# VH-VL binders against Inositol oxygenase (Miox), part 15

Target 1, 258 residues: Inositol oxygenase (Miox), of Mus musculus (Mouse) (q9qxn5)
Amino acid sequence: FRNYTSGPLLDRVFTTYKLMHTHQTVDFVSRKRIQYGSFSYKKMTIMEAVGMLDDLVDESDPDVDFPNSFHAFQTAEGIRKAHPDKDWFHLVGLLHDLGKIMALWGEPQWAVVGDTFPVGCRPQASVVFCDSTFQDNPDLQDPRYSTELGMYQPHCGLENVLMSWGHDEYLYQMMKFNKFSLPSEAFYMIRFHSFYPWHTGGDYRQLCSQQDLDMLPWVQEFNKFDLYTKCPDLPDVESLRPYYQGLIDKYCPGTLSW

## First folded at step 4 (VH-VL)

Design x34 (framework fv_rocatinlimab)
Fold by ESMFold2-Fast, scan of step 4:
Structure x34 (fold): chain C 258 residues (1-258), chain A 123 residues (1-123), chain B 107 residues (1-107)
Amino acid sequence: as target 1 above (258 residues)
Amino acid sequence: QITLKESGPTLVKPKQTLTLTCTFSGFSLSTSGVGVGWIRQPPGKALEWLAVIYWDDDKLYSPSLKSRLTITKDTSKNQVVLTMTNMDPVDTATYYCAHRDYGDYEGWYFDLWGQGTLVTVSS
Amino acid sequence: EIVLTQSPGTLSLSPGERATLSCRASQSVESSYLAWYQQKPGQAPRLLIYGASSRATGIPDRFSGSGSGTDFTLTISRLEPEDFAVYYCQQYGSSLTFGGGTKVEIK
């Protein structure tokens, strides 16, 4: 008698991906790169940005159970326990979702949160809701963008691929602009941590270079700690601040351009 | 076939608002991927980007001038309007509107330009 | 914001000579999102090159663009009388900015 195909949270998640997959085109991503590329929205420290995460609700995430800043510290602490000698990796955990602050500046959620995918080529099967969300995307009616490789050359490398616009690409570009002194592995993990169709789904191998094969284990390692856990042990954020402030001072000090 | 033409006042007093209209033919600003931008050039100086508007009403502005600029479109009239507040003598320039389409290559380069209109800001 | 520096400011050459114009970016321009424009006195700019190396429709093959990262070059292999003009580079990889221009004038 009852036909309950999804709950209210899952309906919200589907709606976000339907909007994302409809509106994320080569054209749209190019526009967002121009809009944000001067990093003139705000001047603030990393810790100020972490505080701003608590003003956000991630509509692509069905599991919203505690403040977003606590998740940032929890992710960082998980990495710290597993990799105590790689302090730069601890900081990656704290930083990874800071690009979500774009939502506070009027950016719609479908252009901020959720799993990413390459624009400019046909979506692969492991892209979330792939079979039901791309029907209205105009790029899929364009012969240049509707084939397996689309606008790309075989094995061109993910660094030469135009990814859907979101917190990954924004934060990566922000870190480069502000000259963060982190290793290349940190920049790569930030840029591609939401590219689940690739690092988890095994799709898009035709776009990957040797560099991407070498970096895949790093992204997969990070992904172990990026999982959203319901009812986790809450970190004592105040006791952790001095440690992470030390890392911030080492790798990305002071007031930054966002 | 594609043509663009700028129109508006040629003389503006300091602190006044400038309104320029770009009237075009040979394309529609309702076509996916199409946009119109405004670029200015002070006499003897370099080109400076001001604003762009897209077919879907998305708008981008020069960060240094954003607080002074408004770009709008009327697709039924084939017009794009640029408004710039608080004019100053340093804003004296030839103002161009230009066409953009994501044809063979992505990005904001301008393939076709209007003739330009000289706007002098003087008391 | 990426600043584009063009050099030289003025290049004095004779018809038949090769012209080489430089455009340097303050930061790397990803995917070579760089265009070149030609402007003659009293006229609107004309698109020559986009994507650092692709010629626009109707542009003669004596015009070529090259470069990547921070260093880009526009080359005119053999100057014709109509090529004496001001040339501007423009990047579109991160916001939109134009260079200061290079004037190619008759010697």
Scores: ipSAE 0.276, ipTM 0.708, lowest interface PAE 4.4, mean pLDDT 88

Design x37 (framework fv_rocatinlimab)
Fold by ESMFold2-Fast, scan of step 4:
Structure x37 (fold): chain C 258 residues (1-258), chain A 123 residues (1-123), chain B 107 residues (1-107)
Amino acid sequence: as target 1 above (258 residues)
Amino acid sequence: QITLKESGPTLVKPKQTLTLTCTFSGFSLSTSGVGVGWIRQPPGKALEWLAVIYWDDDKLYSPSLKSRLTITKDTSKNQVVLTMTNMDPVDTATYYCAHRDYGDYEGWYFDLWGQGTLVTVSS
Amino acid sequence: EIVLTQSPGTLSLSPGERATLSCRASQSVSSSYLAWYQQKPGQAPRLLIYGASSRATGIPDRFSGSGSGTDFTLTISRLEPEDFAVYYCQQYDSSLTFGGGTKVEIK
């Protein structure tokens, strides 16, 4: 589980969430969807993108002592052990944080990393630092966005909810654009894996459709493997490359548009 | 009483730079939620988005044309300026500027358009 | 980018008839992020519909929009003489792109 009450990097983590919760508005998220929706920033393979993860520090992570690429392989290997017959799910573990490369293109960390939340409605209690980080968000003073449902209809479905902009939504849109041949569960887990207020906190049930209730167990299963440990058994990345290259070739081959 | 009007040269030579100005009234580009976009239309062809500028000076460009386009604003003059480099005969089109106000609804759809200015690229 | 394909390219009808115009997206678009425009020769486009189904100010109720995902429709329930024009759809979910247009012409 995550610990945000103590740690040597708590001030950095809090600052990231304060900036995120101040600046992630309906308008900001809409701009980012438009800005990135053409996928014209770079052309590269999945393995090239995995390599770029090592140039990043996740400022929302209170325990930052392992390279991001190691986390990707560790997550993938954990899923492989638990679900050996679902090779597409192994690949989800490798892919899940690749959207974090936006930070290398000038995106501030608060628009890339960390727990996501719905914009356009009042934040619910399980959102990280909810009681102290939303005071300067202009949407909370807008009658359209400051109620429990805000701009949304009851049970509209998370597919119709505007989530705060970060690596989840970016990678989901990137995978759709490049026509990854993964099952719908893979796209859903990628899109909502950082939505901790919902899948772990139990909030935002008023926005959920039957599809979201059906998909919740998949997101919860994935998140068992997504959490860093302070003393992980480090993967031998070089020995794993041929296996994961085979999965990449099967589901998302070649040079992709990012 | 929102109005927009495009102005600039009607004839441009190949390889030259085009500069178009959108002059507007009835709104301010300092107002949160307001933006102005540029859209063009070659004779007999479809509409093509070029660029938008937001009240906070944030900018978005068509990916295929981004290297050729610059959009700027002068809030005190109620003007938005578009420059497009290395003009080619295929860039012959009617160029429109158009208004967007966040208001009650999000997103880039354009509720009010200028009359358009025809720019011909030829020798 | 999302490519919008409009069909038919030309729709030949008489006044009083129902017009149904299609806009198909290459990828799923939120139903709230699609607009329709009308354009007459020599004139700027006029916003008809935004958010897939909301009529813009001053647009007659004979115009209606529907659809979600990849398939969107503009319906004109009873064509008036002034409705013969070119119609464009536009998405604003991932970048900004316009369809190729559907010309509604007199039969």
Scores: ipSAE 0.255, ipTM 0.692, lowest interface PAE 3.6, mean pLDDT 89

Design x38 (framework fv_rocatinlimab)
Fold by ESMFold2-Fast, scan of step 4:
Structure x38 (fold): chain C 258 residues (1-258), chain A 123 residues (1-123), chain B 107 residues (1-107)
Amino acid sequence: as target 1 above (258 residues)
Amino acid sequence: QITLKESGPTLVKPKQTLTLTCTFSGFSLSTSGVGVGWIRQPPGKALEWLALIYWDDDKLYSPSLKSRLTITKDTSKNQVVLTMTNMDPVDTATYYCAHRDYGDYEGWYFDLWGQGTLVTVSS
Amino acid sequence: EIVLTQSPGTLSLSPGERATLSCRASQSVDSSYLAWYQQKPGQAPRLLIYGASSRATGIPDRFSGSGSGTDFTLTISRLEPEDFAVYYCQQYDSSLTFGGGTKVEIK
């Protein structure tokens, strides 16, 4: 679970989730797969994309005091300290929020940021504001999508589940399209890091395969650094660039299609 | 009882703008989940998707052609209009409009098609 | 962009024979997002199969679809004279693209 403070910030966060839970339908997600799937919006390097994050405000994040690119480096450095021998995992920390650049291309915040959930089935209790934000979602009036399993088979695996559209799924597909040379654990963590109702809330176990049970500890480990990496000092980003450029050159070099 | 019919000019000069109208019956483009797409086919070649418009006025375009295409709807007239700028002889094709509804499954497969209209671009 | 490669380009068969048409994707396509169309000369395409294996309304049992990942197949168990046509696969998993087509012609 993620709890939000009361007051004006709570109103903003609630509004974002109300819009998300109203408009994220099976149809909406399929439209976004069509819209983004050719990766023709921009050609740029990873470091250029990291720089673009600073032009973005994340309406779902209640505590944004620093440039978004600094959070990316802080997350990466936290992982590096805890897992010094897993350099691919350091890079995952740098990459994890790059899908948020969709907001700079006209995508509304509710289709970019925030906690994700499976579309095509009844939302489970740990979904943020679950009891008050799904009333106007047309899928919940459709008998195909309004049951516990909805359109899915028991234990079908999260790989076969249609997740709400956001930076997780977009970045996962972008990485696959550009043939990133990262282990399967990296792709999985990127794809499901915002699926808080599952990895933190313990919901949606009826959709999970053995692969998902095996991967859960990796997503939980990553989550420690995404939520809880706090450095009192701002990172010296310029001193870190050569290290992370080396990882980029190893795993996802050159100009990429976004 | 769903029908769609394309209409517009059959001859277009290079650099002109093409405007095609799809007139339909048997469904409403105000119904949740309903959409209309445009697909073209040059003589003897494969199908190519161009654009689609959804009941909520959401619009999707082929990335390679996006700068040239505009799709709009007039729900009261049961019409969808496609505009394509800067026509070239390579744009000679049969242009189809087609119906989509997520009734049985999500995604963009087209269950019902118009008869198509041949547009020839020549100087 | 996902490229769909259909093979063979032309399949020459006699009525009563089995036709097997291949559609290969340049990257994995969830089977839920693959469709097949039939097009006869001078006519609009007709939807045959959606979701890789579900027959559209009015489509005879002799048409069946199968496959997953990058490899999909349309099978016509016993060709009727009206089945000689061009067949197109289409994916709608990641953007929207059509294959180049397979022409099933009379031998």
Scores: ipSAE 0.262, ipTM 0.716, lowest interface PAE 4.6, mean pLDDT 88

Design x4 (framework fv_rocatinlimab)
Fold by ESMFold2-Fast, scan of step 4:
Structure x4 (fold): chain C 258 residues (1-258), chain A 123 residues (1-123), chain B 107 residues (1-107)
Amino acid sequence: as target 1 above (258 residues)
Amino acid sequence: QITLKESGPTLVKPKQTLTLTCTFSGFSLSTSGVGVGWIRQPPGKALEWLALIYWDDDKYYSPSLKSRLTITKDTSKNQVVLTMTNMDPVDTATYYCAHRDYGDYVGWYFDLWGQGTLVTVSS
Amino acid sequence: EIVLTQSPGTLSLSPGERATLSCRASQSVDSSYLAWYQQKPGQAPRLLIYGASSRATGIPDRFSGSGSGTDFTLTISRLEPEDFAVYYCQQYGSSLTFGGGTKVEIK
């Protein structure tokens, strides 16, 4: 459940968000966009990246600790069952957490995992631990960034919003750099799937354009599978490989720049 | 008024290591938000970013040159030092250091530049 | 890496004329992360515009920037003699790259 009240696992989750909300500033996010923007860390295929997910633990997740690749296949299979005619959407389920591999390159967990939020404006109430984790963030002492709109214009669109740095934004940029042949809905879902304060909490509507309102149902649909496909039953990953390799070959083939 | 000035050898032999020093005045690299970057320009070619160091000693490098570059600061001398290993004739360029501050904007653009120093790589 | 292509390579104009300089990106660049610089012979670059359209401190209002996506423009509404120089665009949304420059020369 999503009630973070007590216990050692809760303490870990709180610590991750306290670090995130302290250090994710406009300047920090700008540095990370430049650091990763050449995609020079590794050359590898999608399936190689999926395999690398098993080498990390998501410290923002309070649920039972299954291999991350299994979550990717569970999410993909859930989508496949619900949307059998949209093969690109099945692939989105497999891809959605691949940005988490940044943690294997020395990136701290608070800059990789967890719920995202806009930097450059005052955090809204549905941001996780909002009332107890932002006190040490220097942007909240800066009049440019401490108001409801902060540095943004009303209804500027989420495409023009600087989101906290994590696997969402990194993977979105990686997919654009490598010219994935996926529909715009796929890129949008990847970019904003961890933006829980918006798609689940109903906050940040003042930053949204008509495009964001049109895309919201897609992000909410994806979120059903990301949240509710976590269960003790494990997928037979090896039997699924040929199907997903076919989708990879169709939409994002070969050796990619990460 | 902020000023920056580059210094170092004007002639470097192939395979040698280049060391350039940026000496500045009018600001402190202990001030939150302040950084100093290095940019080069080969004769008749485009500008190319090399490295950036911030007040908190956080360092960033051009991905294509990262293995050859080291940037450091000496706050007591108001200096930033760039070291580039394994010099080649293709590295002949004017090397600039430049100032960056948070200001009213986001990003790595440079508001104030040194005059530049020409480094020629030849035997 | 994002490649910025500037055109024309050389623009020959007289004082008083309007200059329009193009910068095209190989992939979409958020307008918040585009800058323009002016460089005169033997001098360091000078910041003109940041965030595609915001003038840097001390830059005359005859300089303006516009654009979004892959197409960005620097406009000089009425050329003064001191405006004849090379102009470079720079993106900083995905790593950091510069365009090849446009030379604005007297006709």
Scores: ipSAE 0.006, ipTM 0.545, lowest interface PAE 10.0, mean pLDDT 87

Design x40 (framework fv_rocatinlimab)
Fold by ESMFold2-Fast, scan of step 4:
Structure x40 (fold): chain C 258 residues (1-258), chain A 123 residues (1-123), chain B 107 residues (1-107)
Amino acid sequence: as target 1 above (258 residues)
Amino acid sequence: QITLKESGPTLVKPKQTLTLTCTFSGFSLSTSGVGVGWIRQPPGKALEWLAVIYWDDDKLYSPSLKSRLTITKDTSKNQVVLTMTNMDPVDTATYYCAHRDYGDYEGWYFDLWGQGTLVTVSS
Amino acid sequence: EIVLTQSPGTLSLSPGERATLSCRASQSVDSSYLAWYQQKPGQAPRLLIYGASSRATGIPDRFSGSGSGTDFTLTISRLEPEDFAVYYCQQYGSPLTFGGGTKVEIK
């Protein structure tokens, strides 16, 4: 007999989320925003950062172990086939997981990978493992953070929500700091692509503004490629480098501050 | 109310490892938002941050010294320990431990400091 | 890393005068991410200002902080004898950095 609920990858995924949901507090996220906000950790190009992704495995992924850089190229190529006229969107696929390099600088996996959620308010039902992973989070004992709205005003907008710290928010801030010349939709997709409780689960609508409702279809479109292009077929990365280098030169050239 | 006190050797030989202990009272390192940092000051020179440890065991180190530094806490003893390897005469300084303000999540500042302990590195 | 440059290195003034101390960052710092400390000879530093403009508990109102971006200022509106000390600014980004200090001395 096989027990699919207790496989080694599922145990690892649960442990990562238990640690994440225990330690991601308003204080922790606020500290990380300050820690990384000067972008003084490394100076390197986008392609150098893509190369660094090959040195880590995403412990929140229940599927299969594979180099992260290959997923980046697969996602980018999937978007390119579906949206050949939107070259900026092809680049979003290549960039989306680059914030994961924080794991190489000593950040624990639970502060880098996985589904994000708003800190500072009560977690909603579609947050992964919600029923069994938050009991040790001290914010849930704090009256400021333990209600449905917590520290937030109704419909304040996701721009004003403090999300759990991970590669989404880090990369978004990095792209803004380095003045990437991408459309607003690109920045938004990068920032919220891991916010599955919202864009897939339908939760947290009470925090959303009209801008968030307008942007939801873009995040959902991107998510199709982040999910369905994750396959074991390896792209010919070397043949793709000239194309993506051209997009990098157009939108985010040269040596960047990380 | 809050007090911190540094303790450890006052004289260290080159190449030795320095271990400093910060013993505190008036707060707990199990309280959300609380942290303890180490800062040093060579005689007549400016302050230099070394490391900080927070209530959730998150640790940050000065990048230039990271390979030499280890910061740990023992919450039950109200102690934070800093270990620095491969000491050199240029590491001669007064070493301070200091409390991070809790409840202000915008703050990586130190509201209360120990008296400091002078560590001289000499053969 | 963010380098904080304090000027002047030494400020010579008489009691009752206004002191203005500058702290300039090598890159933009959020105005809420800057602190000021006072240090007297043989003593530990004392927090004066955090978040660029918020006075720490017990700090007299003659001390005020201001600034944004790369330029920050600590002002002592009317120097008391006990205010003659060295002052350091600190920014919150990683790595945490302090300025080189400004010594306020009696003229």
Scores: ipSAE 0.388, ipTM 0.759, lowest interface PAE 3.7, mean pLDDT 88

Design x42 (framework fv_rocatinlimab)
Fold by ESMFold2-Fast, scan of step 4:
Structure x42 (fold): chain C 258 residues (1-258), chain A 123 residues (1-123), chain B 107 residues (1-107)
Amino acid sequence: as target 1 above (258 residues)
Amino acid sequence: QITLKESGPTLVKPKQTLTLTCTFSGFSLSTRGVGVGWIRQPPGKALEWLAVIYWDDDKLYSPSLKSRLTITKDTSKNQVVLTMTNMDPVDTATYYCAHRDYGDYEGWYFDLWGQGTLVTVSS
Amino acid sequence: EIVLTQSPGTLSLSPGERATLSCRASQSVDSSYLAWYQQKPGQAPRLLIYGASSRATGIPDRFSGSGSGTDFTLTISRLEPEDFAVYYCQQYGSSLTFGGGTKVEIK
C-alpha cells in the first residue's frame, strides 16, 4: 500500500483510483489491447518520447516537484550506480514510464497511471483503496469474475493474467512490437513494475507460476529505484544524454512505432 | 433472434461523404460489453475492418482510415451510423455491420452479420 | 499492423476430401485471438472458429481449428457440397486484421 491519508492532492489521487477501479474491467482491457496494438499513434525515437514526459502530470502521484524526464534519468542513474555491469538494466530505468505518453493522446489518467491489478478476479486487500473503490465495477457482479481466482486457473502465471490497462502493459507490448533486444528480465520488469499489490503487498500468489517467483527479485530490485518521493537536486541530463543514447543505439535504435 | 440491416446510398460520387446506417434488433447497445462494428469488402477482395462502437460509446477505428471515419450510435433507435469522408473509386465495396457480444465469448470476432450493402463510387 | 497470409489462394478438391487451410501471421499471435470465417458467393461471412480452436454455435464438427504462434490451420475433415466457399482468418490480439482468403472450389 502507499500512504494516501494526507497530502495536498489526496482528493485527486482518490478520484483517479475510484475511476480506475470502477472502469477497469475485462472488457475495457480487451478494448485497449485492440486500440493500441497496431502502434500507429506516432513514429519517434526513445529520446523524443522521454522529452514528451515533461508535458504530463501523473494524477496518481501525490508529489509534483520536478519534470518527469528528470525522474527517468534519476531512476536510470540510481540503477547504474548499483548495477554498473548491467547496462540493459540502466536503460530499463530510463524507459519504465514512457507508456505514460498515452495521456497526451487523450487517454484518461485512470487508464494510464497508478498501481495495477488483475482484472477478471476479486481484488485483494493490498490494492490501493480496495475497500472503497470497487463497488461500482460491474465485473464484481459477474460470477465469472467475482471469485478469488475468477477467470484464471491456479498458478496460471502472470503472463496469462489480464492486468488493468496502463503504461506498464502498453510499454511492454510496444517494446515487443518494435523488437527491443533486451533480456527477458527487462520486459518482465517493465510489464509488472506498477503491480504493487503483488511485488510489495504479497498478494495474488495463487496466480503465480514458478517463472513469476523467479522473476520477483528482479521486480523488487527495480522497485528500490522507482521512488515517488522525489529529491529536489536535479540530474545534469545533458551530460547523461551521450551515455543513454549509446544504450538506446544498442537495444532499441532509431525511429520506433508507438 | 439478432438481426442487423445496413442502409444508405448505393452510389456515391468521388470526394463526397458516405453515410451508412445499421439498424438492429434482438439486442441493446446499452448492454454492457456489446459492440457493433463495420467491415467492408471490395468486389473480389478480402474483408477490411473499419470501426467499432461499444455500449459505453467508446470507439475504435482502423488506423489507416481513422481520419476519414466517424462512428456514432443512437441507442433509443437501435442504430449505429458510419460516416466516411472523401470517397474514392477504390472505396467501392459491400459494407457490413456486425454484432460483437461480450457475454459468453471473449475477444473481438463478429458472430452475427448484416446482409451487406453495396456502395459504388463513380462519377 | 499484423499481416495474415493465407495459403493456398485456391484449393481445388472434390466432395469427401479433406481440406487444410493455412493462415500465417507476420508476428506471433496468442492462439486465443484467432478466428475463421466462411463466405459463400453473395452472402455475408459466417463465424466458424474463434480462439483458434473453439467452434461457433451451430458449426458442424467436421470444421476444426488448430495452431499457435505464427502458424494456424483450419481443417475440414470431409468436404460437403455446401463447404465450397471462401475462408478468411482474422486476428484480434493486436488491432483487427483479416487474411486475404482461401477459395475452396470444386475440382
Scores: ipSAE 0.447, ipTM 0.760, lowest interface PAE 3.2, mean pLDDT 88

Design x43 (framework fv_rocatinlimab)
Fold by ESMFold2-Fast, scan of step 4:
Structure x43 (fold): chain C 258 residues (1-258), chain A 123 residues (1-123), chain B 107 residues (1-107)
Amino acid sequence: as target 1 above (258 residues)
Amino acid sequence: QITLKESGPTLVKPKQTLTLTCTFSGFSLSTSGVGVGWIRQPPGKALEWLAVIYWDDDKLYSPSLKSRLTITKDTSKNQVVLTMTNMDPVDTATYYCAHRDYGDYEGWYFDLWGQGTLVTVSS
Amino acid sequence: EIVLTQSPGTLSLSPGERATLSCRASQSVDSSYLAWYQQKPGQAPRLLIYDASSRATGIPDRFSGSGSGTDFTLTISRLEPEDFAVYYCQQYGSSLTFGGGTKVEIK
């Protein structure tokens, strides 16, 4: 009798990042921008998308212990308690991981989940598993992309940086396409919330503009709730639906293009 | 020098399937970042993107036409083939194949184009 | 999908004059991912400008592009006889779409 299911959770996380760091190239990210840019995969409401999160396992998360939709509500409620006067910020907590639904449409996990990083330049030390996962990435053998700045100009701004493709960039583009009436801080937090090498690791400062310096405290504030609200105390999701439906109706109503 | 040339039927009946071949020289679809796209233009109207195929066999389609389109490549023959089902008179257009250069991976513009082939859909 | 509106539809000018062509997007074009093409009757399009302002190889310096966000311009500083053609803008910030074209015709 043998058990072929051996393999700690960390092996899965490492494999996801090895695949991500191997295949996320300038070329790959460029193609995903075109593939998803017409938002023709599905027509649905925000609450329908929240429900779809429960059909996913985030293979990059070592602390998976409850449904993904519950994390969305926990993050939103944490923000609501800390910032009761900023209702748009509560909604950012609910929305932040909705881009992960790409995995239900056939995207491999390494192109959906996990920490993001700039493609087109040499990865910096705080990128997860940096020393052991980039050896097979063809961009790092390309002299255009193998230096600290790579294809970028100093202080070009993160707005002009090509980030690895994942739920951050997808959701940001989706929100822009559907003309969400959220403030610029909300769009920025959604776009860069998984850019942990920058906002937590302190790397990539040479790519940042003044806008990025001004926005960093917002991303760091959001990060407090994204990482540290994975408590076993489960939210009463059904009791929260009317409140968040009100915010959805205010900022991103109706049937949206995904 | 890069050259591309479209070939296929000049007349298609309604409801038939159109098959167009792009034959190219001066580059390889094995080169990282290289792609070949199809763009059409009805007489007197604007350009419309249809599909693109990449060096690694990745395929992207215009969302409005995706259910009708298939793009394939034969790297050994330097050919890209576009198939479009259920042709209608409104599909009458000049069909172009065009090269996407790997020199600008962020760029999705077409630097070199074939001469185009006019396909008329009528009885 | 981003809709590109080109204006004017037709521009009637004489050789030696400056041509200014507008391309307006229904939504902001990320990173100024916009190209311009020239098309003469019976011919394939020819790439002129990419990334809003970069001239393609072999394109004369009388052609220049500018703009960002939703408003882009193609300028031909001094029209030559061979410049009378139809011009199309194309965005690649979100999928691929083309404008309706501007015809530059001899007066």
Scores: ipSAE 0.426, ipTM 0.735, lowest interface PAE 2.8, mean pLDDT 89

